# VH-VL binders against Isomaltosyltransferase (ctsY), part 21

Target 1, 124 residues: Isomaltosyltransferase (ctsY), of Sporosarcina globispora (Bacillus globisporus) (q8rqv0r968to1091)
Amino acid sequence: VEYEAEFGVQSGVSTNTNHAGYTGTGFVDGFETLGDNVAFDVSVKAAGTYTMKVRYSSGAGNGSRAIYVNNTKVTDLALPQTTSWDTWGTATFSVSLSTGLNTVKVSYDGTSSLGINFDNIAIV
Below, E stands for the ipSAE of ESMFold2; O stands for the ipSAE of ESMFold2 at other seeds; V2 stands for 0.75 times the mean of E and O plus 0.25 times the DockQ between their complexes.

## First folded at step 12 (VH-VL)

Design k3 (from j6 with heavy chain I29L, light chain S31T W94Y; framework fv_becotatug; at its last look DockQ between E and O 0.37; V2 from the best seeds 0.00; counts 0 for: pae E 10.0 > 2)
Fold by ESMFold2, look of step 12:
Structure k3 (fold): chain C 124 residues (1-124), chain A 120 residues (1-120), chain B 107 residues (1-107)
Amino acid sequence: as target 1 above (124 residues)
Amino acid sequence: QVQLQESGPGLVKPSETLSLTCTVSGFSLSSYYVHWVRQAPGKGLEWLGVIWSSGRTDYNTPFTSRLTISVDTSKNQFSLKLSSVTAADTAVYYCAREWRGYSYGPFDYWGQGTLVTVSS
Amino acid sequence: EIVLTQSPDFQSVTPKEKVTITCRASQSIGTNIHWYQQKPDQSPKLLIKYASQSISGIPSRFSGSGSGTDFTLTINSLEAEDAATYYCHQSYSYPLTFGQGTKLEIK
């Protein structure tokens, strides 16, 4: 199941369309201030370990973003440099989710680095 | 409060290396990239290049073999070296900043520029 | 390399007139165009970003429009202080490029 960044709850960030290859109607950029984020309501039928995929572009170098689940930081997700800002990568990690609704947040916090373009997340 | 200041010798001999420094203040290098741009007298603006946090550089095509851009983050200082200069390299050289929150964005602040003349 | 062609190269204008300057890109660049003003012996100053987005501290008489290959900078009700050279700049792909400039002079 895929969740487009531009339809998440945006805090301090913006939807943009100035690069090719995004899914949906755009992507999110503008992570500049600590706490800037996109939040998603992710619902699963059973508690357990899921694979989270983050589709992104990081044309300036190796970036990172903090991932929160239900207001608890899960990881600082590495976002390796992409060939260009029109090239998209996928970063993958395991996440524990509770039955039903979970709030998943992709955030720029004190350990995060670089500007990145954020396209979507997928939960498998 | 935001400042970018170019410095270096104003006169460089043909075939030698042009060496400039851009000293920045009033903003964090973690939030902005710094680019080099030049302008020949009476002419338009020409982008030269940028250095990223990773140490990767991107240079304008004509300068790929002659240009070196580096940074000393402890001094808030960017360096530009252009080798094998000719009279065609006579220009005002600017450093300019780009906010990291955009993929590729505008230059919102520019230094005052420094004129470099290539002459015997 | 993306070529930006501005029109006109030069324009002599009178105060209070509406002035338009165009920038045409050699390929589609979405809205990845920015406009700068450069007064004599000064550094460029950002006027408009991303084709049409305003910049804090820039007079509202400056506006931008366009998408794809055709972009316009508009000065509504020209003032004498607007005499300068204007450049468009694309940020779609490296190498970054500028238009050749449009010089506005007051009659």
Scores: ipSAE 0.006, ipTM 0.605, lowest interface PAE 10.0, mean pLDDT 88
Fold by ESMFold2 at other seeds, look of step 12:
Structure k3 (fold): chain C 124 residues (1-124), chain A 120 residues (1-120), chain B 107 residues (1-107)
Amino acid sequence: as target 1 above (124 residues)
Amino acid sequence: QVQLQESGPGLVKPSETLSLTCTVSGFSLSSYYVHWVRQAPGKGLEWLGVIWSSGRTDYNTPFTSRLTISVDTSKNQFSLKLSSVTAADTAVYYCAREWRGYSYGPFDYWGQGTLVTVSS
Amino acid sequence: EIVLTQSPDFQSVTPKEKVTITCRASQSIGTNIHWYQQKPDQSPKLLIKYASQSISGIPSRFSGSGSGTDFTLTINSLEAEDAATYYCHQSYSYPLTFGQGTKLEIK
C-alpha cells in the first residue's frame, strides 16, 4: 500500500511539483528546521514485520531521515545521493508495526542531513 | 564568514574565450552548489548554469554550445569558460551559492561580481 | 521557459509609505519564487525565499506573498535605504529566470 507524501500530515514542509517523475499529485520538500516532518496513518491487520520503501530524490548528496513509528524512532534511514533532483531512488528497511493504526513519521531531526524530495512510502 | 570572489581578465577580444574563476571560502562545497549569473550593463539578471556534485552540468539554452562550467574542489574554485564571445557578452559576471539541500532554491550569497568587457 | 513579468518597471516612492511590487509567472510555479534587492554597483541580496519565507538579517518591513502565478513583495514602511532595483526569481524549472526588475527611487 502506497502513501503519497503530499497527502500525509505535513509539519514545516510543503508540496511541490517542480521536478518530474513523482507519483500522485506532487512530492514534499522544505525539510530545513529540526522537527519538520510528514506523518502517515498506516493500518495493518496483524502485528509483524513489514518492509517499508521510501521513494525520494537527493540531488545534493547523501541524505538521511529519521523514521518514527508510534512516537518511537526506529531508524536513521540513509537516502543515498541520486544522479539529479529529477532522478528518484528507493530506500528500504524492515519495520515492526502493531495491529491496527500506526503513526509513521518521516522526520528531519538532529541526526538527519540535507534537503530531499520525498515522494511516497510503501508498506509491504 | 561566507565569501565568493570572481576573478579573471576585465577585457576580452571578440571571438576569444572568456575565462573566469570563483574562489569560495567560509562554507563547504559539500553543502552548497555554485551557479553563474550575469548582468549586462543597465540590464537584468541572466542565469548561465551550474555544475552538480556528479559532474553533470545544466546550462541556459543559448549557451549550451559555448559554455563550460567546472570545479576544482581541492582549490575551492569554480570555473566558467565562454567561447566565441561578442560585444553582447559584455556583463558583470557573478557566482552565487545555493544550499545543496534545496531542490532548485534561492541564491543566498553572491560574489561581488566582475565586469568583463568584450572589445577590440 | 518561464517568463516573470514585474510591475511596475519603475516607481518613485515616498518614505514611510507602503510599497507593493508584483511578479506574474507565465505558468503556475507553486511558491518557487524568491526576491532580491540590488543597489547600484552591488550584487543582489536575497530578501524573501519561497514566496513568503523570511531571511535572517532582513528588516521585517519586507514581506512576500502569493502562490501559483501571482506574487507580491511588500515594503511596509519604506526607508530611504530601500531605493534599489528589485528582482523576482523562479526556481521551479530550468532555465532559472528572473523578472525584468523594478526600480524604486525616493521622491
Scores: ipSAE 0.014, ipTM 0.636, lowest interface PAE 6.7, mean pLDDT 88
ESMFold2 (binder alone), look of step 12: mean pLDDT 92; pTM 0.949

Design k4 (from a21 with heavy chain Y101W; framework fv_firastotug; at its last look DockQ between E and O 0.09; V2 from the best seeds 0.00; counts 0 for: pae O 13.9 > 2, placed apart)
Fold by ESMFold2 at other seeds, look of step 12:
Structure k4 (fold): chain C 124 residues (1-124), chain A 120 residues (1-120), chain B 108 residues (1-108)
Amino acid sequence: as target 1 above (124 residues)
Amino acid sequence: EVQLVESGGGLVQPGGSLRLSCAASGFSISSDYYWSWIRQAPGKGLEWLARIYHSGRTYYSTSLKSRLTISRDNSKNTLYLQLNSLRAEDTAVYYCARVEWGKYGWFDPWGQGTLVTVSS
Amino acid sequence: DIQLTQSPSSLSASVGDRVTITCRASQSVSSTYLAWYQQKPGKAPKLLIYAASSRATGIPSRFSGSGSGTDFTLTISSLQPEDFATYYCQQYHSSPYTFGQGTKVEIK
């Protein structure tokens, strides 16, 4: 299941279209203030370990974002540099989710680095 | 090249509904584009109303979201706007406009517009 | 929502004048996400400038845009008779996309 960033709940960030190759109607940027985030309501049928995939662009260098599940930080996800701001990468990690509704946030917090363009997440 | 033609305007009673159409030609509305409706009250500025995306997902202005439905019929190459509970302040020229997927967030081209008058 | 306020609301100018119209946003807007339109009476708006400074196809070089943050400017370097119109800024930084209230340019 894919969740487009521009349709998540945006806090302190914005939807933009100034780079090619995003899915949907745009991507999210503007991660500049601590606490800036995109939140998603993710529902799963069974508790367990899922693969989370984050599609992003990081043209200025190696970036990172904090991932929260149900208001608990679960990782600082590395977002390796992409060739350009029009080139997209996918960062992947394992995430534990509870049965039913989970709030998943991609957040800029005190351990995060650089601006990025954030396109979507997938939970598989 | 791409043409947009709005229709469905005219005189409408307060409390009624309107359904506008936007016929597209020179391109398929089912392709990788998204489309918006914008209105302009007489002597006033432009107000964005609603947008439909290539995926079929819709987005509405915060001021009007409870009264709007945007839709499309790909087989007729036509977009629609339904606005309910009409009021005098809904009197405006209604435009449809294209937004190019992946490259642009501005409106180009625009239709010629259709006038809706709400009076009684 | 991001509100855009244009200044002035109207102006009168002579052919050949340099005209400057400003657009102020209620919060920061990336320069990449601002557009300008021209609208003549009874006609639909026409795109002039996108990404704050890029001219749309077929737009004369006398039209230019600039700015960043909350302050953006449309400049007509030498006003022509056909430039009598109302001009609007528009942000596409975040939904809902919004327009300035317009600036009417009248030829003196």
Scores: ipSAE 0.006, ipTM 0.522, lowest interface PAE 13.9, mean pLDDT 83
Fold by ESMFold2, look of step 12:
Parts: sequence; C-alpha cells; structure tokens
Structure k4 (fold): chain C 124 residues (1-124), chain A 120 residues (1-120), chain B 108 residues (1-108)
Amino acid sequence: as target 1 above (124 residues)
Amino acid sequence: EVQLVESGGGLVQPGGSLRLSCAASGFSISSDYYWSWIRQAPGKGLEWLARIYHSGRTYYSTSLKSRLTISRDNSKNTLYLQLNSLRAEDTAVYYCARVEWGKYGWFDPWGQGTLVTVSS
Amino acid sequence: DIQLTQSPSSLSASVGDRVTITCRASQSVSSTYLAWYQQKPGKAPKLLIYAASSRATGIPSRFSGSGSGTDFTLTISSLQPEDFATYYCQQYHSSPYTFGQGTKVEIK
C-alpha cells in the first residue's frame, strides 16, 4: 500500500507540484531544518519484517534521510542521485513493524544530506 | 549568467521603514532556488536576516523576525525585504544571495549590496 | 541556533607566511555543510571553500580547508599581498544559516 507524502503529517516541510512525475496531487519538499519530517500511520496485520519503498527525487546529488518507526530511528536511508528533479527513484529497505498501528517518519536529521523531493512510501 | 542587483538603499529616519529590491537575471526566482538577505554593519561581520524558498515559504532571524518581511514578485523576477521600526543599529550594507535547492547551501552569487543609513 | 566563533579576530602576517584561521561551532556541524568566504573592502563576500575542504572554482591552491565536528580551519599556505581581507566561516547544516564573526588578515 502506498502512502502519499502530501497526505502525511508534515512538520517543517511543504507540498509542491513544480516537478513532473509525482503520484497523487503533489510531492513534499523543504527539508531544511533538522527535525523536518513527514509522518505516516501504517497498520499491519502481523508483526514482522516488511519491505519499505521510498519514492524520491535527488537531482543535486546523493541524498539521505533518516527513517523512524514508533519514534525509534531504524536507518539512514541512502537516496542515490537521480538524473534530474523530474526523474524519480525508489530506495528500498527492510523494516520491522509491530502488529497494528505504526508511526513511520521520513526525517531530516543531523546525519541526513541534501535537499530532496519526496513523493510517497509503500509498505509490502 | 546569474546576477543579483540590490536597490532601494539610502538615508532613512529612525522609526521609519524601508523596502529593498533584488532584481534577478539569468534564472527564474520561482525555480528550485531560495535566497537570503544578509547585512553587514560598517566594520562588522555578516548577519543573515531572512530566506524565501521557491515555494514562497519564509524563514527569519529570531532577533529581527517581528520587523522583517521577505517577499517576491515572480512576474518581475524580483525579491524584496521590508524592514520596519528602523533603528541606528540597522545601518548596514544589505546583500541578497542565492542558494540552489538540494545543493550544499553556500551563497553564490551575491549581489553588490545596497547601503542603508539610519540617522536621526 | 548554531553559533560560529572564529579565532583569531585579527592577525598580521608577512608575505609567504602560513596563516591558519579556526572556526568553532556551538554544536556539531557536518563537514559537508561548512563554507569559507573572503571579503575585501567595498566588495561582496566571495566563496573560497565549500563542504569544509573543497575549493571553489578559480581559488588558488594556497587556500585549503579542513575539520569536522565543532572545529574547522582555513589555511593559507603562503600568504600573498592580495590575500589582505576578512575571512568568514558559514554553516549551512541547519536553519538559520549563520556566519562566524570574521577574521581580519593584515599583511605585514
């Protein structure tokens, strides 16, 4: 299931439409201050390991964002450079989720780098 | 070639206000950029004032936020800084400068600066 | 806010001397997000170093930068007469972006 970034809970970031190729009604940019994030409520039927896909654009270079699950940092996700700001990549990693509701955040932390455009996440 | 040209400086009275302009050429201010106003009092260092993001979102220095407004007019490719309640400490050269979104956030280019003098 | 403190505030040196300027941050700053500028009287600042250690285009090799965490340095390996200027560090790790107070380098 896909979760559009523009419908997540946005802290310090904003929805924009000035680049082609996003899904839904827009994408999120403006990761500028430490702690800026988008949060999603993700429900799963059983605790276990899931695959998370992050759709993004990083036209200026190799970016990164911290991923939190239930307020615990689980990784610094690499977001390799895309060909342009109108080209979108997918970064994939394994995540452990608890039964029921999980809060998943894509965050700009002290270890994060560069500005990126963030489109959605998918949990499979 | 990207250029920034500030204007609107000069002599102003304490308690008044001023509006500085920064005319941009060689790029669109609505593109993936943001830019800042930075000032420098005579003989002093650089002080960041405000930033406007290409989406229109703004950030202000904490000490000056009640007196500053940064804005833009995309049709004129021009950025503005409004400073109210002027005081002698506001005497400075005011620069505008650009940062490309997603790049390392150094300022390049800078405008030539415009001098504001606040006197009684 | 991340405060940057430069040392020394000013210095005087002879042509050919090695000059070192330090920039100390009040919080850790990723080296990716530190820059150095040169400013001559009556002129806008000019970018010298970005990402703590990368020279900007057209900057002579005598300028170098280094550091990590809270401590960063700018080094001029052999001071030239045209290097009379004030030098500023700047962090762009977190908003608000901030500058050091400056270091004035006087020749002689």
Scores: ipSAE 0.043, ipTM 0.630, lowest interface PAE 6.8, mean pLDDT 85
ESMFold2 (binder alone), look of step 12: mean pLDDT 88; pTM 0.905

Design k5 (from a21 with heavy chain W106Y P109Y; framework fv_firastotug; at its last look DockQ between E and O 0.86; V2 from the best seeds 0.00; counts 0 for: pae E 5.6 > 2)
Fold by ESMFold2 at other seeds, look of step 12:
Structure k5 (fold): chain C 124 residues (1-124), chain A 120 residues (1-120), chain B 108 residues (1-108)
Amino acid sequence: as target 1 above (124 residues)
Amino acid sequence: EVQLVESGGGLVQPGGSLRLSCAASGFSISSDYYWSWIRQAPGKGLEWLARIYHSGRTYYSTSLKSRLTISRDNSKNTLYLQLNSLRAEDTAVYYCARVEYGKYGYFDYWGQGTLVTVSS
Amino acid sequence: DIQLTQSPSSLSASVGDRVTITCRASQSVSSTYLAWYQQKPGKAPKLLIYAASSRATGIPSRFSGSGSGTDFTLTISSLQPEDFATYYCQQYHSSPYTFGQGTKVEIK
């Protein structure tokens, strides 16, 4: 299941379309002030370990973003450099989710690096 | 060759307003860059004022945000800074500077600056 | 806002000296977002170091940067005549971006 970044709850960030190859209607950029984030309501039928995929572009170098589940930070996700701002990568990690509703947040924290363009997440 | 040229400085009255220009050449201001205005009062340090991103999103210093507007005209490849309600402490050299998007706001290219003097 | 405080405010040194300038932040700054600039009188600042330790294009190897968290250092390993200037640190981790107050390096 895919969750487009532009349809998440945006705090301090914005939707843009100035680079090709995004899914949906755009991507999110403007992660520039500590605490800027996009949040998603993710519902699963069973508690367990899921694979989270983050689709992104990081044309300026190796970036990173903090991932929160239910207001608890679970990782600083590495977002390796893409060849340009018009190419997109996918970063993958395992995440534990509770039965029912989970709030998943992609955030720019004090441990995060660089500007990135954020396209979507997928929970598998 | 990348070039940034500020203009619009000079003598201004207290309480007045000013519009500064930064003409860019050798690249497009609609490219993936941050564009900032930074000032330096005579004999003092550097103060970041405002930034505009290629998407048009703007950011302002906390102390001056009520008096500043940053804008651009892509067809003229030119950035602008509007400063209102001028005071003596606004006397400074005003610089235009840039950095590549994603590397945020360190400044790899600077203009030569334009002097603004606020006096009655 | 993240405030930056440099030490010392000024120093006198001779050609060939090793010079160290520190920059202390009011809150943690990722090392990827700390820069250093050189400024000579009547001139615009020039980027020396970005990402705390990476030299900008054309900057001599005698300039180096280090540090993390709240404490960062610029070092000039052997001062040259062209290095007498004022040096500024700058954070670009969070808007608004801020500069240190400067360190003037003078001829002894």
Scores: ipSAE 0.205, ipTM 0.703, lowest interface PAE 4.3, mean pLDDT 87
Fold by ESMFold2, look of step 12:
Structure k5 (fold): chain C 124 residues (1-124), chain A 120 residues (1-120), chain B 108 residues (1-108)
Amino acid sequence: as target 1 above (124 residues)
Amino acid sequence: EVQLVESGGGLVQPGGSLRLSCAASGFSISSDYYWSWIRQAPGKGLEWLARIYHSGRTYYSTSLKSRLTISRDNSKNTLYLQLNSLRAEDTAVYYCARVEYGKYGYFDYWGQGTLVTVSS
Amino acid sequence: DIQLTQSPSSLSASVGDRVTITCRASQSVSSTYLAWYQQKPGKAPKLLIYAASSRATGIPSRFSGSGSGTDFTLTISSLQPEDFATYYCQQYHSSPYTFGQGTKVEIK
């Protein structure tokens, strides 16, 4: 299941369309102030370990973003440099989710680095 | 090669307004950069004011956001800072500066500055 | 906002001296996002160091930076007459970007 960043709950960030190759209607940038984030309501039928995929662009270098599940930080996800701002990568990690509703956030924390363009997440 | 030239400073009375310009040459302001205005009161330190992305998105310092507007005109390769409701403490040299998009805000190129004096 | 406090606020030193300037942040700042600038009277600031320790293009090797967390330093290993200036640290980890109050270095 795919969750477009531009339809998540945005705090301190914004939707843009000025680079090609995004899915849906746009991508999110502007992770600038500590705590800036996009939040998603992710519902699963069974508790367990899921694979989370983050689609992004990082044209200026190797970036990173903090991932939160239900207000608990679960990782600092590496977002390796892409060849341009119109080239998109996918970063993948395992995430533990509870039955029913989970709040998943992609956040700019004190451990996060660089500006990135954020397109979507997928939970599999 | 890259040049930034500020203009539009001068003497203004309290409560007045000014529009500062930053003319860019040697690159396009619509490229993958973003831009800031920074000021320095006489004998004082540096204060960041505002930023505009190449996309047009803007950010402002919290203390000044109601009185400042940053904007651009891509066809003139020029950035602007509108200052309203000026006060004596707004007397400063105003600089424009840039940084590559995604590398955040260490400023690799600065203009020469333009002086704004707020006095009657 | 992240406040930066430099020490000392001013100093006098002789040509050839080692000079150390400190910058203390009110909250942790990633070393990736700490810069140092030199400013001479009547001139715009000039970038010396970015990412806490990386010299900008054309900056002499006598300038070095270090630090992490809340504590950062700029060192001039052998002060030269052209190094008379005010030095500023700057964080660019979180908006608003903020500068230290400056350290004036005077050559005896």
Scores: ipSAE 0.129, ipTM 0.690, lowest interface PAE 5.6, mean pLDDT 86
ESMFold2 (binder alone), look of step 12: mean pLDDT 87; pTM 0.893

Design k6 (framework fv_nivolumab; at its last look DockQ between E and O 0.37; V2 from the best seeds 0.00; counts 0 for: pae O 11.4 > 2)
Fold by ESMFold2 at other seeds, look of step 12:
Structure k6 (fold): chain C 124 residues (1-124), chain A 121 residues (1-121), chain B 107 residues (1-107)
Amino acid sequence: as target 1 above (124 residues)
Amino acid sequence: QVQLVESGGGVVQPGRSLRLDCKASGFTFSSYYMHWVRQAPGKGLEWVAVIWSDGSRTYYADSVKGRFTISRDNSKNTLFLQMNSLRAEDTAVYYCAKEWRGYSYGPFDYWGQGTLVTVSS
Amino acid sequence: EIVLTQSPATLSLSPGERATLSCRASQSVSSNLAWYQQKPGQAPRLLIYYASNRATGIPARFSGSGSGTDFTLTISSLEPEDFAVYYCQQSYSWPLTFGQGTKVEIK
């Protein structure tokens, strides 16, 4: 199940369309102030370990973003450099989710780096 | 050091065509959206066109739509503006502009020196 | 298309004075607004991006503020090199648009 970044709850970030290859109607950028984030309500039928995929672009170098689940930081996700700002990568990690709704945030915090373009997340 | 160098400006009669080139250096050209911006003598700035980094999309100001074509050759680090059916109101200095990166939307952080196009009978 | 209206058209001020330049958008542009300085015979120079961030090498006397539709560029104490034309520019939606400019000139 895919959750488009531009339809998440945006705090301190913006939806833009000025680069190719995003899904949906746009992508999110403007992660620059500590606490800037996009939040999603992610619903799962059973508690357990899921694979989260983050689709992104990081043309300037190896970036990173913090991932929060239900207000708890769960990782600093590495976002390896992409070939250009118009090419997209997928960063994958395992996440534990509770039955029902989980609030998942992709956030710029004190350990985050670089500007990135954030397209979507997927839970598998 | 980022450099953008426009060329191809000159004096032409209305209805004629002209092609502008912008040679880029000092950055990974294929990673950036590129723009043309013009300024009529004594007037303000007018955005003309954008081309995406891979050339897959273009947008134009209504004033030039259907007459101008923006294009790029990433293997030669060169941006182009083909200007057809020129009108007196197209008289301006034409700037090549690089979109800012580090943020996806970007303003224009580097500009060329400009090349003058004069459309006069 | 989003229209940016700058005011005043001309500011006549002396060195050392504070300049306040306004840019009003016809609809919200969030914080996707930049300011440029242009001196005669030169290309524009980026001053401010994202409404309030100074571009590289821009002195601290330049500051930007605002969001949505109302934006301000402030020059806290004018230096001789600051007498120029200033443009705002939105990058929220296509087509990209500039304001008509504010000329800051020596009184």
Scores: ipSAE 0.006, ipTM 0.587, lowest interface PAE 11.4, mean pLDDT 86
Fold by ESMFold2, look of step 12:
Structure k6 (fold): chain C 124 residues (1-124), chain A 121 residues (1-121), chain B 107 residues (1-107)
Amino acid sequence: as target 1 above (124 residues)
Amino acid sequence: QVQLVESGGGVVQPGRSLRLDCKASGFTFSSYYMHWVRQAPGKGLEWVAVIWSDGSRTYYADSVKGRFTISRDNSKNTLFLQMNSLRAEDTAVYYCAKEWRGYSYGPFDYWGQGTLVTVSS
Amino acid sequence: EIVLTQSPATLSLSPGERATLSCRASQSVSSNLAWYQQKPGQAPRLLIYYASNRATGIPARFSGSGSGTDFTLTISSLEPEDFAVYYCQQSYSWPLTFGQGTKVEIK
């Protein structure tokens, strides 16, 4: 299931379309201030471990973003450099989710690095 | 420390050509879109051109399209503007500008000092 | 092409006064609007990005607001170094455009 970044709840960030290759209607950028984030309401039918895929672009270098589930930080996800701001990578990690509603955030916090363009999240 | 240093400005007759260089340092040049912006004497800012980080695409203001060519050499950290068929209205200070965080259209977080191009008889 | 119209053309004020500068876009630019300061003989300096965020090193007396077509730069209490020309710039769509500038000058 894909969750487009531009349809998440945005705090301190913006939806833009000025780079090619995004899915949906745009991508999110503008992670500048601590706490800037995009949040998604993710519902699952069973508690368990899921694979989370983050589609991103990081043209300036190896970036990172903090991932929160239900307001608890679960990882600093590495976002390896992409060849340009118009090429997109996928970063993948395992995430534990509770039955029903989970709030998943992609956040710029004190351990995050670089500007990135954030396209979507998939939970599988 | 990010620095952008333009060079190649001067006085030239209408119809002639000039090439501007912009030497970049203090950041990973090959990861950023780069722009030229100009300012005629006593006037405001006018965007001129953009080139993508890998050089694969370029866009131009209508006022310069077909006469100016933006290019880059990522191995030399240098941005170029080839200006052909120069006209009096091209007289301006030309600024090299670094695009903020991979947008193709600004905002610009760092600017060079500018180089003056004067097109006159 | 999105035209940005700044007003007033000139704002004559004294140090300590509040300056309010307007930028109006001919079409929505969402929040993709920046403000620059330029002093004579110098390159522009980024003040505000995404309509309301201060760039690194910009003092708190500078604030931006607005979305869509109507944007404002406010300088809450003018300092002597704030007398300059201010430009807005949209980064929403091709081609990039700047406003024509507002000169803030000492009365």
Scores: ipSAE 0.006, ipTM 0.581, lowest interface PAE 11.1, mean pLDDT 86
ESMFold2 (binder alone), look of step 12: mean pLDDT 93; pTM 0.943

